# Ledger of designs, part 3: VH-VL binders against Protein LST7 (LST7)

Target 1, 242 residues: Protein LST7 (LST7), of Saccharomyces cerevisiae (p53237)
Amino acid sequence: MSSTVISLAHFCDKHGPRIISVTQSAEKGTLGEELLVPDYPTESYCESCLLQFPEESTRSMRCFIEDVPFITTQYSSIRYQLLNSIIKRAFSEETMIYDNMPFIFFDDLRGLNLVIGFKLYDENARGNERRYCFILTVDSRSHDDSMKMLSEHWNFIIGGFDKMIAYIKNIHKSEFLGKNKTVENNLETLNNNAFIGSYLRANKSKFGRNLVSLTDDKFLFVRIHKWNSFLLHTVMNENKLP

## First folded at step 4 (VH-VL; framework fv_polzastobart)

Design s29 (from p11c with heavy chain S52H)
Fold by ESMFold2-Fast, scan of step 4:
Structure s29 (fold): chain C 242 residues (1-242), chain A 119 residues (1-119), chain B 107 residues (1-107)
Amino acid sequence: as target 1 above (242 residues)
Amino acid sequence: QITLKESGPTLVKPTQTLTLTCTFSGFSLSTSGVAVSWIRQPPGKALEWLAHIYWDDSKYNNPSLKSRLTVTKDTSKNQVVLTMTNMDPVDTATYYCARLEDYTYFDSWGQGTLVTVSS
Amino acid sequence: DIQMTQSPSSLSTSVGDRVTITCRASQGISSYLAWYQQKPGKAPKLLIYDASSLESGVASRFSGSGSGTDFTFTISSLQPEDVATYFCQQFYSYPRTFGQGTKLEIK
């Protein structure tokens, strides 16, 4: 288990700020089984909140990098309460810009948090948008140590998240334009007309889509798991994180 | 045309359980994204959200009222029921049911029912 | 919980005047704010949603603006039938919370 984790979170129309996934490491040379969640209730999650791996029975994913286990889960008792408060604060920050601009905040009890927000179009979502963020949390008593790690790896961390977000946006745009290329033009016109906008919302009957549905990439969370695991391994291995 | 109407006792004694029924027409609580909510307003005070129930039976209760609240639905009767335990004089308020869609704002409201709690 | 604070708590003005009411959230709520009108003895009525969108059938003299933590509700030219209490409400997170209300009266 590491003091450093990466969360993917979104603003759910039903649940508010909500964790989609948490990626973290376990002790080198172990199997990290304490971080695995073989089952957990999904009925408390709407479709837009789901961590969806290609096989529906899969609730967690694990890989090994140089004998260190990395695990991605949606629900985990380990650090869940701490992370839940962090994501709520991240979405309430006025400085959050959903255009890949990073911002940092410190929590007195929970440490340094680096947040990068982004948006995707969803015709079934409130305001026709889904709001997401990646959060790197370094749970350390020393803000100076956390800032040193972040500073030393800044280009790698920011570049990594930027590449992940660019990939997500590109496949989302490709999927949306390929199947629904006329919809954006029609909705842009409707969104500029208050009366028609109200009418459109009143006649919506579908709930928001999850990230796999928005991108049409059933392996998306596998990719995110691998990218986050590699990012964590690099910053932990090269800077002996507290 | 959407209508909602609250019904139930107008007088409740302290420590008793309040049961209110919302009966509605012009929409179905089987329609995706639709929910019915309970909101109360003490005389001359602000509105306070209590609970709501969605078409999929998802329920949300105001945490300030602890375990006192239960909300249920009967889709075939177009009814939503609120139960509130251990009533106290400070719970005296007009109770409204309201419709919402897509986890947003309240677009249609019932007329409200005044519930007085007195010893 | 997100606290919603309205200003002023009450105001008295003349027919034809421009009326401005403000609402402040204790944390950022993006544009997830609605405004309601409540006339004495009646249920609230939705006027504005998503901070600035006018509800169907609502008079064009009503408008809203703002995002994040600071929001404004405006009546461009007050009419006698506008005498009411006005409430803001955030629908950013649970629990849903309302402002304390602004009571609008004619002099």
Scores: ipSAE 0.005, ipTM 0.404, lowest interface PAE 17.0, mean pLDDT 80

Design s3 (from p11c with heavy chain T31Y)
Fold by ESMFold2-Fast, scan of step 4:
Structure s3 (fold): chain C 242 residues (1-242), chain A 119 residues (1-119), chain B 107 residues (1-107)
Amino acid sequence: as target 1 above (242 residues)
Amino acid sequence: QITLKESGPTLVKPTQTLTLTCTFSGFSLSYSGVAVSWIRQPPGKALEWLASIYWDDSKYNNPSLKSRLTVTKDTSKNQVVLTMTNMDPVDTATYYCARLEDYTYFDSWGQGTLVTVSS
Amino acid sequence: DIQMTQSPSSLSTSVGDRVTITCRASQGISSYLAWYQQKPGKAPKLLIYDASSLESGVASRFSGSGSGTDFTFTISSLQPEDVATYFCQQFYSYPRTFGQGTKLEIK
């Protein structure tokens, strides 16, 4: 099976580094439920940390690319401890400025990791920022083989993540501008400045927003699943060529 | 290759219930994200989405017709059934079943079956 | 419900001409729009998905563009076999809704 997975993670104001989603290839016949952590600790995840598909009951998404199944889940039961270690390392990187600049790290425990970080505005968040990253993990004992794969696919991988992040930032910007315009239009109906201030304070949420809320795109995680599955499929197929 | 085919009565009397079956091959409704939908088209008119049923048995019905529509699936037979109650001459249309994945667009369509509602 | 409005309702032009059809959504739908071709007596066929992505096996003369509320479908050089009715469809929200269709004919 492929040793390569893609994670989407964020820095939660309450929980610190947390995985939002993991996309991986699976053996034919694998059900998404088999990759979930059996005793999922819902209390350790707030709304902003949760993987949200359009249906409330949906916990996994699976697609097939040339008969290979790709599955996205909140957790990977197979790699739970490994991925938690990886995201803590990624978010602790002092030189990471969340501007799509990739960085790489490797060690015997965590394998080869390519990290690309980005930020979104959230007025409900500490510092008005949500920090996110995509991580491509190659869980392999061979540093040289892993680096060779990344080097051979560098432009494709970086280009892919850049396009995903650009899409997310663009629809986030549209949602942010649309929300501000709506607030301004509503305020035009009010003549009292004290009342306006009270109205705005009364309607401010005290909780951080999730990606669906920040983008107003209820299919965003379906998109991310498809994008990550395609990236993994391309990388895996190239590695299997003579 | 993905194929879908509609079957059922071609003539229905007013007030009767229409039952249409979609039989498909080349995919399974057990696969996460897959759904089968019903769409109709009155002669010379636009397409109208009626209902969708997903792999997890989640159902979506057109709000304008919700009280009249029921969609069920039999995953073992590769069949999806649409039931529409209280048929009226305005319901005369070609009825299609179609496949979609991941809450998106209709990528594969059946040939359609013309249902005429007349006394 | 999201209303989809197509323009024009019908179009007659010559082989080799560039054909442009537009579709407007009553609210923002991002890029969640598909275009279908329906020949007389046949089921619709998917041509374009996600506003601008060409479906596998579809001729390269077909293209789509747009985002938000305004979308365009183009045939770069009309062929005789392109005579059909073309429909746009949003898949941003349930209920799924279609435009009224654009009937394309050759002079």
Scores: ipSAE 0.005, ipTM 0.476, lowest interface PAE 11.3, mean pLDDT 81

Design s31 (from p11c with heavy chain Y103W)
Fold by ESMFold2-Fast, scan of step 4:
Structure s31 (fold): chain C 242 residues (1-242), chain A 119 residues (1-119), chain B 107 residues (1-107)
Amino acid sequence: as target 1 above (242 residues)
Amino acid sequence: QITLKESGPTLVKPTQTLTLTCTFSGFSLSTSGVAVSWIRQPPGKALEWLASIYWDDSKYNNPSLKSRLTVTKDTSKNQVVLTMTNMDPVDTATYYCARLEDWTYFDSWGQGTLVTVSS
Amino acid sequence: DIQMTQSPSSLSTSVGDRVTITCRASQGISSYLAWYQQKPGKAPKLLIYDASSLESGVASRFSGSGSGTDFTFTISSLQPEDVATYFCQQFYSYPRTFGQGTKLEIK
């Protein structure tokens, strides 16, 4: 039902661009499992691709904002093929600079996409970095209407994503330094990020880490769900007259 | 109109175990993202966060005290219980329970209960 | 752990004065800082969250500013009921840590 969704995606070393989560509004009474792609092959996802809620068996989360349900899932039957193609395009763009700088593109289908990329350190990843992005997708028949909505809410949308990304980066840095206290306690090595990266390669697990592991925040996806739901709710409702 | 209230012994002897109960109303610890936390304040000193327990039974304890702390909840009674082992006179403090949503700040506090540790 | 340092530890001033309290974090915490007021014998009360957002029901004379490591709390015109100890708190990372408090008194 929702013409506007927010995706969190990453570039997986094994699988390339992959959806981690999709947040969208739904009709009253919709269960999260109804939005899951039937028989989705979980084998196509590795540890670094997982959407992990605090209760590990939980596959979806729902909240209500002014009687409107918002649901976050790892994969969605609604717009699944469209989102996969969008994510591939986002990570292939030369303008994808992982520094919170936004960029916009339209796909071949009726959709405007606002993308903001960021990076996190992961000693288990190729090149010791994980690449992520938030994507706001407006699936509208009119490119002009989509751009008008985006322009009217630009500062709110960009500010919201910047705040989310800043939180993620900050708690990630705390976790990174906390796991390697001997490196942190050597004052001279703290000023050499290349040395830190090389040091961690020698003492790492081989498997890529998911966002919960990279941040040590079991509630991270709960926060992302609520932040994205709030952003969508605001964007959807400000276009209506009192 | 959220309320929280701490209860438990006001005097404990060194080496004993302290058990405090937080009873709350106006919210449910079944609500996604909601947590109840324990914070203490020695007389005239700063506040120290002890532990938090979330709606999904996830627990977070202060690392400096982790081995001494246990937090449990009983959602049917609207209660959260803190247990702290091997009490010492330096643990003399006013103990507060407080509400938070997600992992942010403490928006509602109980009145606090002074626990004195002395022989 | 992130250490929060407040300045001054205490201050005494007159009704109607502008009061400024500073809080410094030992590392960057973005805007993830709250300010609490604690009156003698009472529980702390949230005044400001996210460094600069005023909690509902809190008087507009209270304000906060700052980001990263340096934060400021201001009372634009001190009232007698503002006599209290004020605490900053970071919620950037575990464990949550508070400043040592600033005791505010009227001369």
Scores: ipSAE 0.007, ipTM 0.446, lowest interface PAE 12.8, mean pLDDT 79

Design s32 (from p11c with heavy chain T104Y)
Fold by ESMFold2-Fast, scan of step 4:
Structure s32 (fold): chain C 242 residues (1-242), chain A 119 residues (1-119), chain B 107 residues (1-107)
Amino acid sequence: as target 1 above (242 residues)
Amino acid sequence: QITLKESGPTLVKPTQTLTLTCTFSGFSLSTSGVAVSWIRQPPGKALEWLASIYWDDSKYNNPSLKSRLTVTKDTSKNQVVLTMTNMDPVDTATYYCARLEDYYYFDSWGQGTLVTVSS
Amino acid sequence: DIQMTQSPSSLSTSVGDRVTITCRASQGISSYLAWYQQKPGKAPKLLIYDASSLESGVASRFSGSGSGTDFTFTISSLQPEDVATYFCQQFYSYPRTFGQGTKLEIK
C-alpha cells in the first residue's frame, strides 16, 4: 500500500506545531491500537491538541472503503518522527497566510507534501487566532509518480480540503455568533477592544480548547475521518482513475 | 439490504435472566463508527434505549438498568447478544435491535420480539 | 439525562391538512435530533436526521427544522398512510432519549 497519509495539525500556543490527527490506509486486519504511539509525549499533551471522538474511550477510528481499511489516530507510530518534521516545516513557511491557498514542498527526507492552512478566531488564543493545516503526504519511491498523482487529482484534492475547511469555518462561526454575542457587543461599546480581549485571554488561556470545543460539533472528528478516508481512497485507488 | 432480526424466549419468569440475540446482515460491526443497540418499548409506551456496543467493543448501558445489562458481540457471526438479569413484570416489552451509524441515528431496525414477564 | 417533550400527545386531522409536531429538549442538543414514524405493530422507521435532513426513500412531504432546544416536524399534506405515532430522539449525549410520541389519526 502507499505511504500516503493526511494529517491535521495546529500551532499550539504552549507546544508549537503539533499533530491532531493522522489518517492512513492499512492492511486488512489492522486494528487502530496497532498504529498508536505506546507512550505519547507528555510535553506535547494539552486540551487544545486533542483528537476527541464522541465516545470518551475511543482513541482510533477505522472504516472500510471497497474492502480497504482506513484508520485515524492522534499520533501515528509508523511515521511519528517524519510527520513531526513535516508539520514543523509547514508552519515555518513564511508565505503561508492560512487562507486556504495550497503550497507544495518536497525533499528526500519528507517526500512530497501538499499543505493547506486555515485560521479560526479564538479570543483565548495568542493573536486571537488558532492556526491549522491539512497536509497530504506522499512518501513514494518515485518523485515523478508522486507529482503525477498530485497533478492528476489536483482539483479533487483541493476541492475536498476546501469543502472540509469551509464546513469547519461555518460551524465555528455559527457557534461563535450564538454564544459570544454579548461579549462582542460589550467590546464594541467600550472602544478599547484589544485591551479587553487581552485581559479575557489572560483569565481563560489556561484552559486551551480543542476543535470540538471551538465548533461545538462533537462529531467533527468522525466527519474529518470519513472525508480524509474518502479522499485517500480516491487518490490511491487506481480503479477510480480515468 | 441491511437486515436485523431479534431472537430469544417470548416468556420469562420473574427473577430469571433474559438472553436475546440480534443477527444481522448487510454490514459489518468492524466498520468504524458502527454500533448495534438494544431498544425496548412497553405496550403503549415510549421507546427506551437499553445498550449499545460499538465496532471497537466499547459498551454503553442505560444508567437506570446498568447493573442488570450485559451486551456482547461476535463479529464473525454477525451477532450481538443482550443479557438482562432479574426480570420483573415491568420489563414486559417489545425488544428491538437497531443499527447506529456514526453515533447519530438508528437507520435500520429489527422487527422486534415481544417478551412477556409473567409467573 | 436529557428529557424530550413532544406536543401534542395526539392529533386528529383531515387528509390534505398540514400537520406540525414539536419536540423540546431539556438542554441544548445542537442539531442532534432524529424523527421516527411507527405504525401499529411495526418497528420505528427513520424519517429525519440531523434535525432537518430527509432520509433516503422518505416522501418529500415530511420535513424537520430547529436547533438547540426547540424542534418542529411537519407533514405538508397529510396522506392516509401517514397514520402513525411519531417520536423524536436526541443523539447529543448518553443515554439516548426519546420523546413520549405523538399519535396521529385521520378524522
Scores: ipSAE 0.006, ipTM 0.491, lowest interface PAE 10.7, mean pLDDT 80

Design s33 (from p11c with heavy chain T104F)
Fold by ESMFold2-Fast, scan of step 4:
Structure s33 (fold): chain C 242 residues (1-242), chain A 119 residues (1-119), chain B 107 residues (1-107)
Amino acid sequence: as target 1 above (242 residues)
Amino acid sequence: QITLKESGPTLVKPTQTLTLTCTFSGFSLSTSGVAVSWIRQPPGKALEWLASIYWDDSKYNNPSLKSRLTVTKDTSKNQVVLTMTNMDPVDTATYYCARLEDYFYFDSWGQGTLVTVSS
Amino acid sequence: DIQMTQSPSSLSTSVGDRVTITCRASQGISSYLAWYQQKPGKAPKLLIYDASSLESGVASRFSGSGSGTDFTFTISSLQPEDVATYFCQQFYSYPRTFGQGTKLEIK
């Protein structure tokens, strides 16, 4: 039962800033379903917003690290309004660079937040880019205590997110290059064809793609869940003095 | 305590199908994120990953073996089964099953079973 | 597929010596590399994961370093029980691939 969480969020072409996943620690016996917001409007989701585990009916994932449960869900019922406020701040055009450069913000409403943004190519997206960020949110009981925890674990936290982002970008690049090579081979064959433009449009998906689709890695969110859980376990001080 | 143990025939004739069973304890294949994998090692050579099966029944097979591989699980029996068709003398190796978790490295291994393919 | 190349293929040295084994990936794998020890007649044992993290219960004389394409495994002071073959493995992408192994002997 920690107030420290890691969110993965993106900028949706239809809905603006949206949470894809929230990873947090919980007390033993907590079910993932208890962390979901009941009756969340389905119209607020599109394919590009989905948290997709390998078994499509799975809505949450949990693991245990030293007998402490860590749970990943699409959103958190406990912190729903706060996290939505945080991601709107993070995706402000004047505060996000999307180059893996971390930035920090703090205020009385949102607590301490460490944000790292990155981009993936998607020809179906506006501007041909999908924008993402990881956010580490630390409890707001004390700015100084939160900053002390962050500074003590700075290299570990930044290194962890850099590894996650590097993995995502590299498997995305492999998927993109594979598809682009096929398109290039087809274009070489069709360079004298009157219908080349119609052929490309006919074979182009117009639907928004989620992160699994962009990377062709069915286990991507399993990796993200395990990595975020390990990072949270390492940085949280479960034995801090009252 | 996590344990895994391979079982199956130690001698297979060319063109036959190999079936190996991994029986494990100390963890469940119903736990999210857990997988059991098969790895082989020909005598004096490098390790080669063959296949993995996850708690949700998702399967990954080594593409170099051209779908000769089938992996299945029985969660209630704590067993994973590997089937490999059309065995050839080059497939002679020690076959291991191993647990796959976190960052997708193999943290626990069975003792291995030597399978010899000869007439 | 990502090819993993180890150097040297075999090494003979003395008790107490510092031993260094290298592993090179054919493409960038960040830090998604593990090192295994395999003693004669036994299954491999995980020693190092994520390039530099020591597995629980493994002696502190073992260490790993590196990122991208070049990785190093070190034994700071060789003990007789360290006679084994050592393998690197990338877990950056499927299929998972291993190096060819480095056989370590004492003479």
Scores: ipSAE 0.006, ipTM 0.456, lowest interface PAE 10.6, mean pLDDT 79

Design s34 (from p11c with heavy chain T104W)
Fold by ESMFold2-Fast, scan of step 4:
Structure s34 (fold): chain C 242 residues (1-242), chain A 119 residues (1-119), chain B 107 residues (1-107)
Amino acid sequence: as target 1 above (242 residues)
Amino acid sequence: QITLKESGPTLVKPTQTLTLTCTFSGFSLSTSGVAVSWIRQPPGKALEWLASIYWDDSKYNNPSLKSRLTVTKDTSKNQVVLTMTNMDPVDTATYYCARLEDYWYFDSWGQGTLVTVSS
Amino acid sequence: DIQMTQSPSSLSTSVGDRVTITCRASQGISSYLAWYQQKPGKAPKLLIYDASSLESGVASRFSGSGSGTDFTFTISSLQPEDVATYFCQQFYSYPRTFGQGTKLEIK
């Protein structure tokens, strides 16, 4: 079987390495809900792990690239166990330094994995950092075929992920700067040094923020799905647009 | 190729119920994240959003008209139906159905159907 | 409800001129704004989405900018076929709301 997917994963302070979303091609007529884990693990108040769409209750999204459907969900019921092992390995690799440097590893069960990591500031996170990665998984028993495909599209794939990550970092930086200036202005109005410390402490959340919260872009996962779908479509159809 | 087409009566009497059907092709309302919406435009006036129905049967109606509006879908027939009760001459408008996908914008529109409300 | 206000209500100008239309939201909507063109007797056509992104197949003379509450739509060099009414729309929240429209005419 040959199958290619793109995962977005992060290191959760509560759960450890965790999938946020998986983008994959599907057969026409496949509902996104069919790809969800039947008994989705329910946990209270883990905002940082959420795949969040603008409309409440939306848990999956599908788009079409040249009449080919691509679906994104937080968990794929078909591939949950195997993808979970891949993301745990990605976050344990010594080469993972979260600076957009790609690295590759081959998994005996899941084939070739291309990983690119990045980090964002989050005052609610341990160490004030959220750690993320995109993983392109080429699920094929042929190591040779997987490497050939990846080599042929290397610049396109890496360029695509770099542009996505740059966008995320830029809107995150804008959000971070805007909120800090607003808080500072409000506190200065009160002219109370003792109050400032108490206010900042009280304003800390117990839980890390998800990507939508960190960027103030409620359509962020829609953008990521569209970009990942375009990458997959180009790669899988041997479309040589480097 | 995406197409949407509105159908229904072009003349409605005051107090009657309007039923409009949107028939579409080139996409499915079983696709996660897709919605079909109804928008109207009275002659010479602005566009007014009426209702949206999503693939998961989630429905949103304009609050100012909520008690009068019902939207339903038949995914197997590629149809969405709008029902609006107690029609009034002020409801005279061109009624459009439109698709929402990718960023929740109206990227494809039907040709529109003019509904005149008069005695 | 988020109110969308366009200005001007109408414009009359010459072929080749730069045309600017503005749209103001009653509250912050980030970049969740689209611009539509509507020719007489026809359905609206999407031109710009996400405040500044040009829809596929739309001429490059059309552009959009802005974020938050203030948005601008520009035609860099007016062509005869651009005679139409232009509408802005916010996608930040329900209900979805449109501006009043700006009618663009030549002479």
Scores: ipSAE 0.005, ipTM 0.445, lowest interface PAE 12.7, mean pLDDT 79

Design s36 (from p11c with heavy chain T104E)
Fold by ESMFold2-Fast, scan of step 4:
Structure s36 (fold): chain C 242 residues (1-242), chain A 119 residues (1-119), chain B 107 residues (1-107)
Amino acid sequence: as target 1 above (242 residues)
Amino acid sequence: QITLKESGPTLVKPTQTLTLTCTFSGFSLSTSGVAVSWIRQPPGKALEWLASIYWDDSKYNNPSLKSRLTVTKDTSKNQVVLTMTNMDPVDTATYYCARLEDYEYFDSWGQGTLVTVSS
Amino acid sequence: DIQMTQSPSSLSTSVGDRVTITCRASQGISSYLAWYQQKPGKAPKLLIYDASSLESGVASRFSGSGSGTDFTFTISSLQPEDVATYFCQQFYSYPRTFGQGTKLEIK
């Protein structure tokens, strides 16, 4: 199985640190459904944790880069359940300040982890903020080999995550500003305090917003899948990197 | 290499039903995220998307054509079939099938088949 | 439905000239836009995807830019083989919609 993966995780108000998606390379012929956990526990589910593709029933995405399959899933096979320990540690680190500053730690089970955190405004979240991170995990017994790979590809990896986070923040800001404009227009039309109160109450009750809802980008997770797949392909194929 | 080819009648009478088959190779419609779509182009006019069918059998039809459209697939035969009812002379067009991945753009196209609707 | 409007409807210019075609969406579509080239009697061919990404095997003289509602397609130095109709397409939502096309001819 692939030794290098990219996780997108968030801090869920109900469940704490949770994986949203895992992107990995696979053997040719692997279907995304084969990487899903067969018995998914519904108690750990909420909308804010959901990996949402444009087709509602879709739970995995696969693409090919130079005949290598890359797959994104949320409920990956048992080996990726162990990433929960990595995600919990990433969100508990004192260096996690959600400002795009990368930090690195080693884990006994999963090896080298490069973490980049960011946050988005959400009036429905505790503290009005949703906290996210991307984690590049290099599951290797050799710390030296993992650090060498990371240092050789540092500018590409960090630049890539920075660009993706900038994209997410930009489209989120556009949605947030559009939403505020819509609310202002509605309030001007109504000029009624009871209606205003009802509208704001209903709006604030939109709990469980995921990244698609926060950005109003139906294809956001498709973009994340393609970008993470390209990053992994580039890192795993030394001939393509400077 | 990815190839797609449309087949079916080249002449249809008004009120008849059109059935077109797309036969493809170089990819599987069991692959997650893959879809086959139908697009048409009347002579000298713009492209118009008709329908898409995805690997999971989810279907999207152009609402402007109402219930006239049905799209089905046979994954084992590498075929997708478009059925369009109540044909009219304004439906005269070149019909294309095309491949799409991850709900995005059309990366591979068939050669197209001209369907003329006349009495 | 998202309406795609292209300008100009037709263009006649000389070999070596810089050609610019624009496409406007009736609502924000982020970067979910593709450009296709269609030569007479042939199927469309993908040139640009995600507004600015060049498809593999496509000549570097072709480029795209833009986001949101306004998009531009450019041929930096027109070649005889570039005579074709060019279409933009949004893939932000269903139904998928195309621009009306820009017919490019050489004087």
Scores: ipSAE 0.000, ipTM 0.426, lowest interface PAE 15.0, mean pLDDT 80

